# Miniprotein binders against q53ft3, part 109

Target 1, 195 residues: q53ft3
Amino acid sequence: MFGCLVAGRLVQTAAQQVAEDKFVFDLPDYESINHVVVFMLGTIPFPEGMGGSVYFSYPDSNGMPVWQLLGFVTNGKPSAIFKISGLKSGEGSQHPFGAMNIVRTPSVAQIGISVELLDSMAQQTPVGNAAVSSVDSFTQFTQKMLDNFYNFASSFAVSQAQMTPSPSEMFIPANVVLKWYENFQRRLAQNPLFW
Below, E stands for the ipSAE of ESMFold2; O stands for the ipSAE of OpenDDE; V2 stands for 0.75 times the mean of E and O plus 0.25 times the DockQ between their complexes.

## First folded at step 11 (miniprotein)

Design C14 (at its last look DockQ between E and O 0.27; V2 from the best seeds 0.00; counts 0 for: pae E 3.3 > 1.5)
Fold by OpenDDE base, look of step 11:
Structure C14 (fold): chain B 195 residues (1-195), chain A 83 residues (1-83)
Amino acid sequence: as target 1 above (195 residues)
Amino acid sequence: SPIQEEFEKLMERAEYYFEFAEKYYELGDKEYALLFFQFAARLFRKAAELAKKNNDPESYKEAIEYAEEAQKYAEEIQKELEK
């Protein structure tokens, strides 16, 4: 249902589903990450009146997870870019992921997505510094990210006849990736600051 | 009163979303701006309902005015996106 993308890294399309309505991505070496893109894969939309709250979690100096609400994704806003570099010293907020005793290696952060009612989402307060602040940085990031994602995705393109059954793996149709890429490029061209 | 406290919390949160919407609009993210204006409008309307229950016409008026403003911006952005 969701994907997570970091510039210069492989796209993550296999979120760990920790609950019926909760998904988690691991982000190794999170200290080097400035921005994260969370996006819907386009295969399953949110139910009517629902969306996703996107959280960032990192270990504090004591190894305890610090959770922060970054923002939201919805059917109307199926992708969002978040700046996380400035959050690594922030205060924690309430989150729906409970005491996940995820034995976190100190260098691994997490992106959590909670599927929630829009009404509930409206009652939450994202951290203010998670918004992208620089147009130039964002444009550069976006182009690199898009190229990397496209190259990566295309490298795994196989025909249906070439597919080996792997029930544990999720597959994204190449057309979905292409459509997403084209739409993103179009939006970027129209407004480099659309995110 | 508990109702007044809840009203104030809603107003504060609605204002926060309104400001976020403006920021994202300035940044060119119209979809996010739209979302946050819609959130703001919803919360202001809820606040207005609480004010009404609390027999506070001044607070009701204020909340409704902000709700209408947020809704107006949301509608304008929606029109821009449909073009």
Scores: ipSAE 0.082, ipTM 0.562, lowest interface PAE 2.8, mean pLDDT 80
Fold by ESMFold2, look of step 11:
Structure C14 (fold): chain B 195 residues (1-195), chain A 83 residues (1-83)
Amino acid sequence: as target 1 above (195 residues)
Amino acid sequence: SPIQEEFEKLMERAEYYFEFAEKYYELGDKEYALLFFQFAARLFRKAAELAKKNNDPESYKEAIEYAEEAQKYAEEIQKELEK
């Protein structure tokens, strides 16, 4: 029903279902994670009038789970990015995941998704502004894509003294690529959706 | 009183979600803006019911006016998403 994605890691699509209405993903080495994407796979929608409350859990100094409400996913908002970098020492919130006898290592946190009535979800309060807007998410992804392209293209740069003659090929000065990169970044910062 | 305390908690939470909805709308996240305006409207209506139970018509009027405003924004955003 759900997927969980951390930048630089393989997507998780096989949540542990701990109850009919509760799903959990493990996040090993959670202290290195700043953002988590939680999304619906698209195969099974929430029943009408329901949605998902998304929680983050980390082990405290005694190894006991501390759960914090990050925010929500719904049929109308099926994907969301949550910032967890500032949540690894906060106090817990009321949560529905209290059933487990837990043996936990200090490096493993969890993402929990509880399927609930929308009216019940409205009566909860997420910790801070953990959810990141879709525009901020688009901007971050696009910036990483721009950096990747620039680094890739730059890896082929040669000086004119290093070039071999190749009259059947066209060449672009590296400065043109740099100017494009700088111009695109400027326009993206002004309006992330300009294209 | 317990009813007045619950009313105040609902109003505070509804206002929180109303502000959240405005923030996400300004940032261009219309899906979250819609969700949070709908949450705010639900909570303001619940607060209005408590104000009526508490025989407080001024608080009832205030809560229902906020609920209608939140619902109006939600409906406008829903139209924008359907385009």
Scores: ipSAE 0.341, ipTM 0.761, lowest interface PAE 3.3, mean pLDDT 79
ESMFold2 (binder alone), look of step 11: mean pLDDT 89; pTM 0.883

Design C15 (at its last look DockQ between E and O 0.01; V2 from the best seeds 0.00; counts 0 for: pae O 12.3 > 1.5, placed apart)
Fold by OpenDDE base, look of step 11:
Structure C15 (fold): chain B 195 residues (1-195), chain A 83 residues (1-83)
Amino acid sequence: as target 1 above (195 residues)
Amino acid sequence: SPIQEEFEKLMERAEYYFEFAEKYYELGDKEYALTFFEFAARLFRKAAELAKKNNDPESYKEAIEYAEEAQKYAEEIQKELEK
């Protein structure tokens, strides 16, 4: 029903179902994670009037899990990006996952999804700054992509005077565009949220 | 002067790429580090040319030294990637 994506890691499509309405993903080495994408696989929709509350848990200094509400996924919004890097010092919130006696190594966090009524979800307050707007993400990506291209290409630019004694135009080797594309694609593949 | 301002902008930009290259190398992303060192080297060389046109030998020397350093790191990384 759910998938979890961390940049530079394999996508997780097999959540541990800990209850009829609760699903958990393990995130090893969570301290290196900036963003997490939670998404519906598209195989099973939420029942009518229901959605998913997305929680993040990390071990505190005593090894006890600290749970925080990140946000929501719904049939209308089947994916969401969450920033978790700044949450490691936050206070815990109420959560539906109870005392899961999962032997947690100190470096492993969890993403929990609880299937809940939409009306109940509307009354919950996610931790601030966790949710990343899809529109904002797209805008940032576009801007960073354009800036990256411009900066890269311009670094290779030579004047016509530098190539030949005719001074009026700037030239960029055609291979520069290809090199940029290859590097950008590689980086994007390694970390879709590298921008 | 406009030339001095342009020089400073190029140097700042080159330094930015140099720092990024170092960071990515430390993170183990050698290919991206290589790219940024190459960017830095090119921009430092452009800055050096501006300094030369402006008859500023000190700025020229500084920019060339940084360009050579960036290029050296790029070459070293390239060799590592070929192994």
Scores: ipSAE 0.000, ipTM 0.207, lowest interface PAE 12.3, mean pLDDT 78
Fold by ESMFold2, look of step 11:
Structure C15 (fold): chain B 195 residues (1-195), chain A 83 residues (1-83)
Amino acid sequence: as target 1 above (195 residues)
Amino acid sequence: SPIQEEFEKLMERAEYYFEFAEKYYELGDKEYALTFFEFAARLFRKAAELAKKNNDPESYKEAIEYAEEAQKYAEEIQKELEK
């Protein structure tokens, strides 16, 4: 089984199974989404020699689905981050979801996962730069988080002269951590890439 | 010929994945790099099979050498992930 996470939204773990080997998550208000995380729940691995091809689908100007291959998840790479902000126009990819006749509103996109042989997956070509390096994106997020925390915490610093009996150490009020967490979460909920 | 066209397509796709794997390895995403080196190795070996059917020993040798190189990178990365 699979999960789908959009930063600032509740995680989805109840994929719509549209075929024996195909799973779909709905993404309402997809135009506000920049990144999506697709991951395997830890309970059921892929069978040996198989993995998952991950697709993004958005409705074109006629309301017809346009499918694009984002990349892959495998037992060796069980989660991946995909950038979709640049994929809300462009050419479709060859895809295994067939002539799906699902009625959608113009603001709902989908993430599709197709369980396939690794040999078949190797012959596919993902669109552009959809797959985001977890290390590079994580490093940027982490640096922004640390900068934000430092600036916030520094505004509450007190001098040693204002403290009682530990002049060799600086102290931060315990509630600074909670205030930082609340502020960071609120900003992240508005835009996961505000950093 | 149809066999030569398919061979060239497989080689181009395998080289794409090989380069993609190197890029992700440099960025530190070893799991993605491993996946794509393994994809490249699979495609190079498939291309070698076509070269053999096409009675083209120079193309066969080239494809096998690339497949073995991709496999070697994948094995080295696998050892790094086991640490």
Scores: ipSAE 0.064, ipTM 0.580, lowest interface PAE 7.0, mean pLDDT 75
ESMFold2 (binder alone), look of step 11: mean pLDDT 89; pTM 0.881

Design C16 (at its last look DockQ between E and O 0.78; V2 from the best seeds 0.00; counts 0 for: pae O 11.3 > 1.5)
Fold by OpenDDE base, look of step 11:
Structure C16 (fold): chain B 195 residues (1-195), chain A 83 residues (1-83)
Amino acid sequence: as target 1 above (195 residues)
Amino acid sequence: SPIQEEFEKLMERAEYYFEFAEKYYELGDKEWALLYFEFAARLFRKAAELAKKNNDPESYKEAIEYAEEAQKYAEEIQKELEK
């Protein structure tokens, strides 16, 4: 029903079902994880009026699990990106996963998904800044990519006076690249989904 | 009073979700906007019910008005998504 993705790792599509309405993914080496993507596989939708509350658990200094509500997934929003890097020192929240006596290795965190009524979900408060919209993530990624490209290209910039004749090479004025960059940023800012 | 405190908490949370919904809508993420407007509407309605229980017609009216607004936005977004 659910998948979990960490950048640079294999996608997890086999959650441990700990209850009829509860699913858990293990996240080894969680300290190196910045973002987690939780998504529905599309095989089984939520029942009408229901969705999924997504929780993150990590061991505290005593090895006890600290659970935090990250956000939600629903039929209408079947995927979500969560930033977990800044949560590793946060306070625990109420969670439906009870005292799972899971012998956890200190380096393993968990993503828990609880299938709940939308009305119940509405009454829960996710930890601040955990939920990242797909648009925001895309925008950030694109911005980083563009910056990287611009920095790379600009590192090769030379003045016309510094140019060495190379008949086999084409040259693009730096201003053209800058204008393209600015236009792209503008379009992205206006509509992150402009394509 | 405990009821008043709960009312205020609900209103605060609902407002938070409403603001998130607006932000997501501005960003073009209509699905998230829809979800959070729905959440806001639900919480405002719950707050209204508490106000009614507490015999506070002013708070009731306020909460209902916000609930209706949130619901309206949710419905509008839903229509946009269906096109």
Scores: ipSAE 0.000, ipTM 0.235, lowest interface PAE 11.3, mean pLDDT 79
Fold by ESMFold2, look of step 11:
Structure C16 (fold): chain B 195 residues (1-195), chain A 83 residues (1-83)
Amino acid sequence: as target 1 above (195 residues)
Amino acid sequence: SPIQEEFEKLMERAEYYFEFAEKYYELGDKEWALLYFEFAARLFRKAAELAKKNNDPESYKEAIEYAEEAQKYAEEIQKELEK
């Protein structure tokens, strides 16, 4: 019913179902993970009036799981990106997983999804800054890629006075890179999904 | 009282979600905006139910008006997503 994706890792689509309405994904080496994507596989929608509360769990200093509400997925918002890099020392919240015997390695974090009534989900408060706008995260990623590319290319710029004769090489004037950067930024601000 | 405390918690949370919905709508993230407007509407309606049970018609009217506003935005966004 659900998928879980971490950049640089294989997509997980076989959640451990720990109850009729509860699903868990393991996240080994969780301390190296900054973001996680949770999404519905698309073949089985939530029942009417229901959705999914998404939790992050890590072991505390005593090895006991600490669960934090990240946010939600619903039929109207079937995928979401959550930032977890700042949560690994946070305070636990009330959660629906405490009554179950979940199989878990103590050094492994988990993503938990609890299928609940929308009315119940609306009364919960996610941890701050966990939920990431798909438009906002795409725009931020793209802006960082643009800045990185421009700074990298600019670090190799030479003036004509500095040029070594190299007749077999092609060169691009530095102002072409700047014009591309400025145009891309302008278009990105107008429509973050233009490309 | 317990009923009044619960009413105030629901109103605060609903306003929180309403503001989130407006923020995401301005960013162009209509799916998050829709979710949060729907959550706000649900919470405002729950608060209205408590105000009615507590014989507080002014709080009832306030909560139901906010619920209807949030629902209106959610319906408009839903139509935009279906285009």
Scores: ipSAE 0.198, ipTM 0.684, lowest interface PAE 4.9, mean pLDDT 78
ESMFold2 (binder alone), look of step 11: mean pLDDT 89; pTM 0.881

Design C17 (at its last look DockQ between E and O 0.01; V2 from the best seeds 0.00; counts 0 for: pae O 9.8 > 1.5, placed apart)
Fold by OpenDDE base, look of step 11:
Structure C17 (fold): chain B 195 residues (1-195), chain A 83 residues (1-83)
Amino acid sequence: as target 1 above (195 residues)
Amino acid sequence: SPIQEEFEKLMERAEYYFEFAEKYYELGDKEFALLYFEFAARLFRKAAELAKKNNDPESYKEAIEYAEEAQKYAEEIQKELEK
């Protein structure tokens, strides 16, 4: 029913079902994760009037799980991007996952999805900095892409004076653009959220 | 001086890319590590050229040493990717 995507990692499509209405993904080495994508697989929709509340849990200094509500997925919004890198110092919130006897190593976090009524979800308040809008994500991607291109291309730039005794115009080899494109496309294909 | 300021900016930027390259390599992202080491190497060389023009042999030496180190890592990663 659900998938979980972390940049640079294999997509997870097999959530552990811990209850009839609760699903969990393990995230090893969570400290290196900036963003996580939670999405519906499209095989099974939510029942009418229901959606998914998405929670993040990480171990505190004592190894106890700290749960935070990230946001929601619904049939109308079947995917969401969450920023988790800034949540490590946050306070825990109420969550429906109880005391799960999951042997947690200190480096493993979890994404939990609880299937709930939409009306109940509307009364919950996610942590303020977790949700990333699609527009913001697109803007960030575009900016990173442009910065990456500029930095790459400019590293190959030479002055005309360096090429021939001539004016101060800068030149970039044409093949640099192609090389950047190929590398960028390959990287994007491997990790759509590498930016 | 404007030249010194430009040198420092180049060095700072190159160091930034070098650190990112190391981080990506540690994460197993060799392709991105390679790119950032290459970026760092080129910028360090540009900084070295600037230092040379400014008659600063110490800064030149430092920049060249970092450029060579970055280039070495890039070459090693390239060899790993070809296997």
Scores: ipSAE 0.006, ipTM 0.247, lowest interface PAE 9.8, mean pLDDT 79
Fold by ESMFold2, look of step 11:
Structure C17 (fold): chain B 195 residues (1-195), chain A 83 residues (1-83)
Amino acid sequence: as target 1 above (195 residues)
Amino acid sequence: SPIQEEFEKLMERAEYYFEFAEKYYELGDKEFALLYFEFAARLFRKAAELAKKNNDPESYKEAIEYAEEAQKYAEEIQKELEK
């Protein structure tokens, strides 16, 4: 019913179903993860009037799970990107997973999806800044691209005193820009969310 | 009163979702806009039910009008996504 994608990893399409209405994905090495994508596979829609609340769980300093509401997926919004990097030190909230028969270890994070009534979901408040819109993603990507280009290109800057006739100006050899572009395209093709 | 306090909490959350939905619709993120217009409509309807139970027809009218507006936006956006 659901898929979970982490940048640089194979997509997970086989959630552990821990109840009729609850699904879990394990996230090993969770501290290296900044974003996760949760999406519907498209073969089984939510029943009418229902949707999915998406939670993130990580072990606290005592190894006990801390659950936080990230946001939602619905038939009308069947995929969402969530930023989790800032949540690994937060405090949990009310959640539906605390007494379930979930197989986990204290050191592994989890993504939980609870199928719920839309009326109930509307009354829940996700943790701030977790859900990422396509507009926010584009803006962040663009800024990271500009920063990456500036840092790379500036490391090859030369003064005009080492070149022809405007000695107070800084110049960048043109092939440096091409090398940056090729490297950036390769990294993006390998991991579209590497930023 | 507890009923009035709950009504005000629902209205505030619904208004937040409504504004959030409008912002993302203007930015072109129709799926976020749809999600939050639908949530806003549902919360405004819940607030209207509280106002009705509290015999407050002015609050009922306000909440229902907002719910219907949010629902209209959601239906329009749903049609746009189906194209």
Scores: ipSAE 0.149, ipTM 0.652, lowest interface PAE 5.7, mean pLDDT 76
ESMFold2 (binder alone), look of step 11: mean pLDDT 89; pTM 0.879

Design C18 (at its last look DockQ between E and O 0.01; V2 from the best seeds 0.00; counts 0 for: pae O 12.0 > 1.5, placed apart)
Fold by ESMFold2, look of step 11:
Structure C18 (fold): chain B 195 residues (1-195), chain A 83 residues (1-83)
Amino acid sequence: as target 1 above (195 residues)
Amino acid sequence: SPIQEEFERLMERAEYYFEFAEKYYELGDKEWALLFFEFAARLFRQAAKLAKKNNDPESYKEAIEYAEEAQKYAEEIQKELEK
């Protein structure tokens, strides 16, 4: 039903279902994570009148879980970016994961999704700065990446069109994608905010 | 009264979400805007139920009018997303 994505890691699509209406993803090495993307896999919608409250949990200095409400996903907003870099020392939120508040001794955080009535979700208050506009951050990054790829690929388009047996079939040499990827990664290493 | 205090709390939170929805709409984030207008409408309707329970027709009318306005914006955004 749900996916969880962190930059530089494989997408997680196999949440631990800890109750009929509650799902959890583990986030090892959470101190290095700045953003997490939570999304619906698209084939199983929420029941009518329901949606998902999204929580972040990390162990405090005593190993006790601290849960914070990040925001929401719904049938009308099926994916969202959440900023967690400022939350790892924050105050806990009211949360529905009491039965799964088992103390974990490893340095592993969790993303929890609770399927709830929309009326109940509306009364909740997410922690500040957690919900990130996809237009403001992730979409802008994606647009810059696409623009960069377009500019790089366009330097080869004339030679490929002249060599292509059929104008309706366009191909990209594999080394174009590799060179773009390597160049983009070098730019990110020099300035992670260049986008 | 406790019912009046809860009514005011719900109205304040609904107004918060309404304003937040407007800001997301101005930024072009129609999906967040839609969600927050719908949340505002739900909270205004919850406030209207309290006003009805409290036999306060003026507050009831105010809450319902705001709920209908928020719902109107949500419906307009929904139509934009369907294009």
Scores: ipSAE 0.340, ipTM 0.766, lowest interface PAE 3.0, mean pLDDT 76
Fold by OpenDDE base, look of step 11:
Structure C18 (fold): chain B 195 residues (1-195), chain A 83 residues (1-83)
Amino acid sequence: as target 1 above (195 residues)
Amino acid sequence: SPIQEEFERLMERAEYYFEFAEKYYELGDKEWALLFFEFAARLFRQAAKLAKKNNDPESYKEAIEYAEEAQKYAEEIQKELEK
């Protein structure tokens, strides 16, 4: 139902369902993370009148989780970008995630999504400066993701002369990836929200 | 040498993917773990080929050992996913 994306990392699509209405993503090495994208996969919509409250948790000096409300995702707004780098020193807020028996390592944070009524969500106040609404910020984030993907894909590129025959495998020419990248950049430049 | 530099680059990237695979496995994301172990194994094998061309048996051995380890983990995860 949900995905979580960090620049420079692979997308997470397998949230841990900790309750019927609660999902959690683990974010290892969270200290290096500036922004997180939370999005709906498009497979299952929220029930009518419901959305998702998005929370961030990090361990305090005692290893206890500090939860903060970042913002919301809904069927009408199926994705959101959050800046978490400045929240690491913040105070905890009320959250729907109880004492989860999640073994936390000091370097692992969590993104929690709580499925809630839209009316209830409207009464909640996210922490300041968490929500990134800037088109420029979004574009920068997307560009970093694209660069990461390109670098990753290009690392597997080999010349025809270097190829080992493997009839069981299919190969994609590197120029196809490059063309995709260029096309995507062009579209992004024209409309950062084209998807 | 250019061959040595490429070898080191491949080893570094393979190690990076190996570590990522381990992290994803720990997180329970077995599909991504599988993918990254396969990537790591591939790059280690490529590094091994370069070491062989460079007549560096120790580097070859190291790369092959890591490739085998990565492949082993990939196979184990594949079996888990098939259950």
Scores: ipSAE 0.000, ipTM 0.194, lowest interface PAE 12.0, mean pLDDT 78
ESMFold2 (binder alone), look of step 11: mean pLDDT 90; pTM 0.888

Design C19 (at its last look DockQ between E and O 0.34; V2 from the best seeds 0.00; counts 0 for: pae E 3.6 > 1.5)
Fold by OpenDDE base, look of step 11:
Structure C19 (fold): chain B 195 residues (1-195), chain A 83 residues (1-83)
Amino acid sequence: as target 1 above (195 residues)
Amino acid sequence: SPIQEEFEKLMERAEYYFEFAEKYYELGDKEYALLFFEYAARLFRKAAELAKKNNDPESYKEAIEYAEEAQKYAEEIQKELEK
């Protein structure tokens, strides 16, 4: 459902589902991270009337997690960029993740996404200056990613007529998806703004 | 049990980041490969500790074996980076 992107790193697309409505990404070496992008993969939308509250957590000096609300993602705003570098010394806020049995390492932070009612989200206040840039920038990111996938995959498309007598369908080898993913990851890792 | 569930979650996460490390290595990014192999190793070791507490020697053995494998790769990459 969700992806997490750190500049210069491979995109994470396999969030750990820690509850029915809660997802977590781990961010090793979080001290080097300035910004994080959270985005919907486009495979599964939020249920009607629901969205995602995005939290950042880092270990304090005692190894206890400090959680902060960064912002939100919704079907209407399926991606957001957050500046986390300035938050690493902030105070914790209330969060829905409770006392999760999470491996606590000094160098690992987390992005948590809680699926919540939109009405409830509207009552929450993100930490100041966490949300960076306009929705437009990330809409462009998502669109470019999808376009890139489509263009790449379609280049390998074979008509059914070429495979079978039926001309009505187009086929794409399943491995094309993997190839696209690998290439996309490589390019993204090299230059997050390669598009 | 809660301990078993936590163990399984740790193993799943460790495996994910192990694969992530492999991808980084394949892409030629040895620094991140090292980082994520080390992280995977830590997660596997934590899983092993849980298995031990849960008196599950089979799960303990499995987790330790994966931890050792991840650590081995990390050490190899570190040696490569030092050359």
Scores: ipSAE 0.184, ipTM 0.633, lowest interface PAE 1.9, mean pLDDT 81
Fold by ESMFold2, look of step 11:
Structure C19 (fold): chain B 195 residues (1-195), chain A 83 residues (1-83)
Amino acid sequence: as target 1 above (195 residues)
Amino acid sequence: SPIQEEFEKLMERAEYYFEFAEKYYELGDKEYALLFFEYAARLFRKAAELAKKNNDPESYKEAIEYAEEAQKYAEEIQKELEK
């Protein structure tokens, strides 16, 4: 089970399974996206000897899907940040100042994860410069990720009076998430590289 | 049938993004709510095309009704953003 996070957007936690070993997330309006985080939710690990190859897909200038290898996630490295801003097909220039009444058409990209043998993954070469390239970009992306996570988690908050009985489920008080968020932000402001 | 299975998966995908759009709206992010309602409507219309391919007018009607509902939400949000 996988998750996909884009700065400023809610976390997607329900990958569409398109094959027994292939999962996708849709990214509408991908022109506004510079980085994505792909991570394992921790519910089901990869089988021994396997991992996930992470791909980015967009329509090329011919309108055909173009899949590019971004990198990998594994049980030992269960999350990764990928830069996709240099990989987009929708970059095209318009008139320098001619965008006054032009309706923007949303375009859709995909993040694909293919479960593969680690030996097969070791023979693959990701597209260059897909990894996070600077501390400023990482810090800004991380701050937006934290805001998104807090908003996502808090949207499920309930009071004790609103709780339904569910003895098989565990609950976390919303204030625990808030305190963690505030502490993390303070540490990041003091040292953006504390991680 | 393979086409019916593909239809059902696409409907689930469309419903996911419809609910995702509702979450954005509940959080007050009308721009992203609009974006994802429009995307959900597009996915429902693709599902309707599969139902036509399968000669299944009941599934076609279902998919189109969901597409129109998603588009109605998008249009209402667009009007809110213009105020």
Scores: ipSAE 0.315, ipTM 0.758, lowest interface PAE 3.6, mean pLDDT 75
ESMFold2 (binder alone), look of step 11: mean pLDDT 89; pTM 0.876

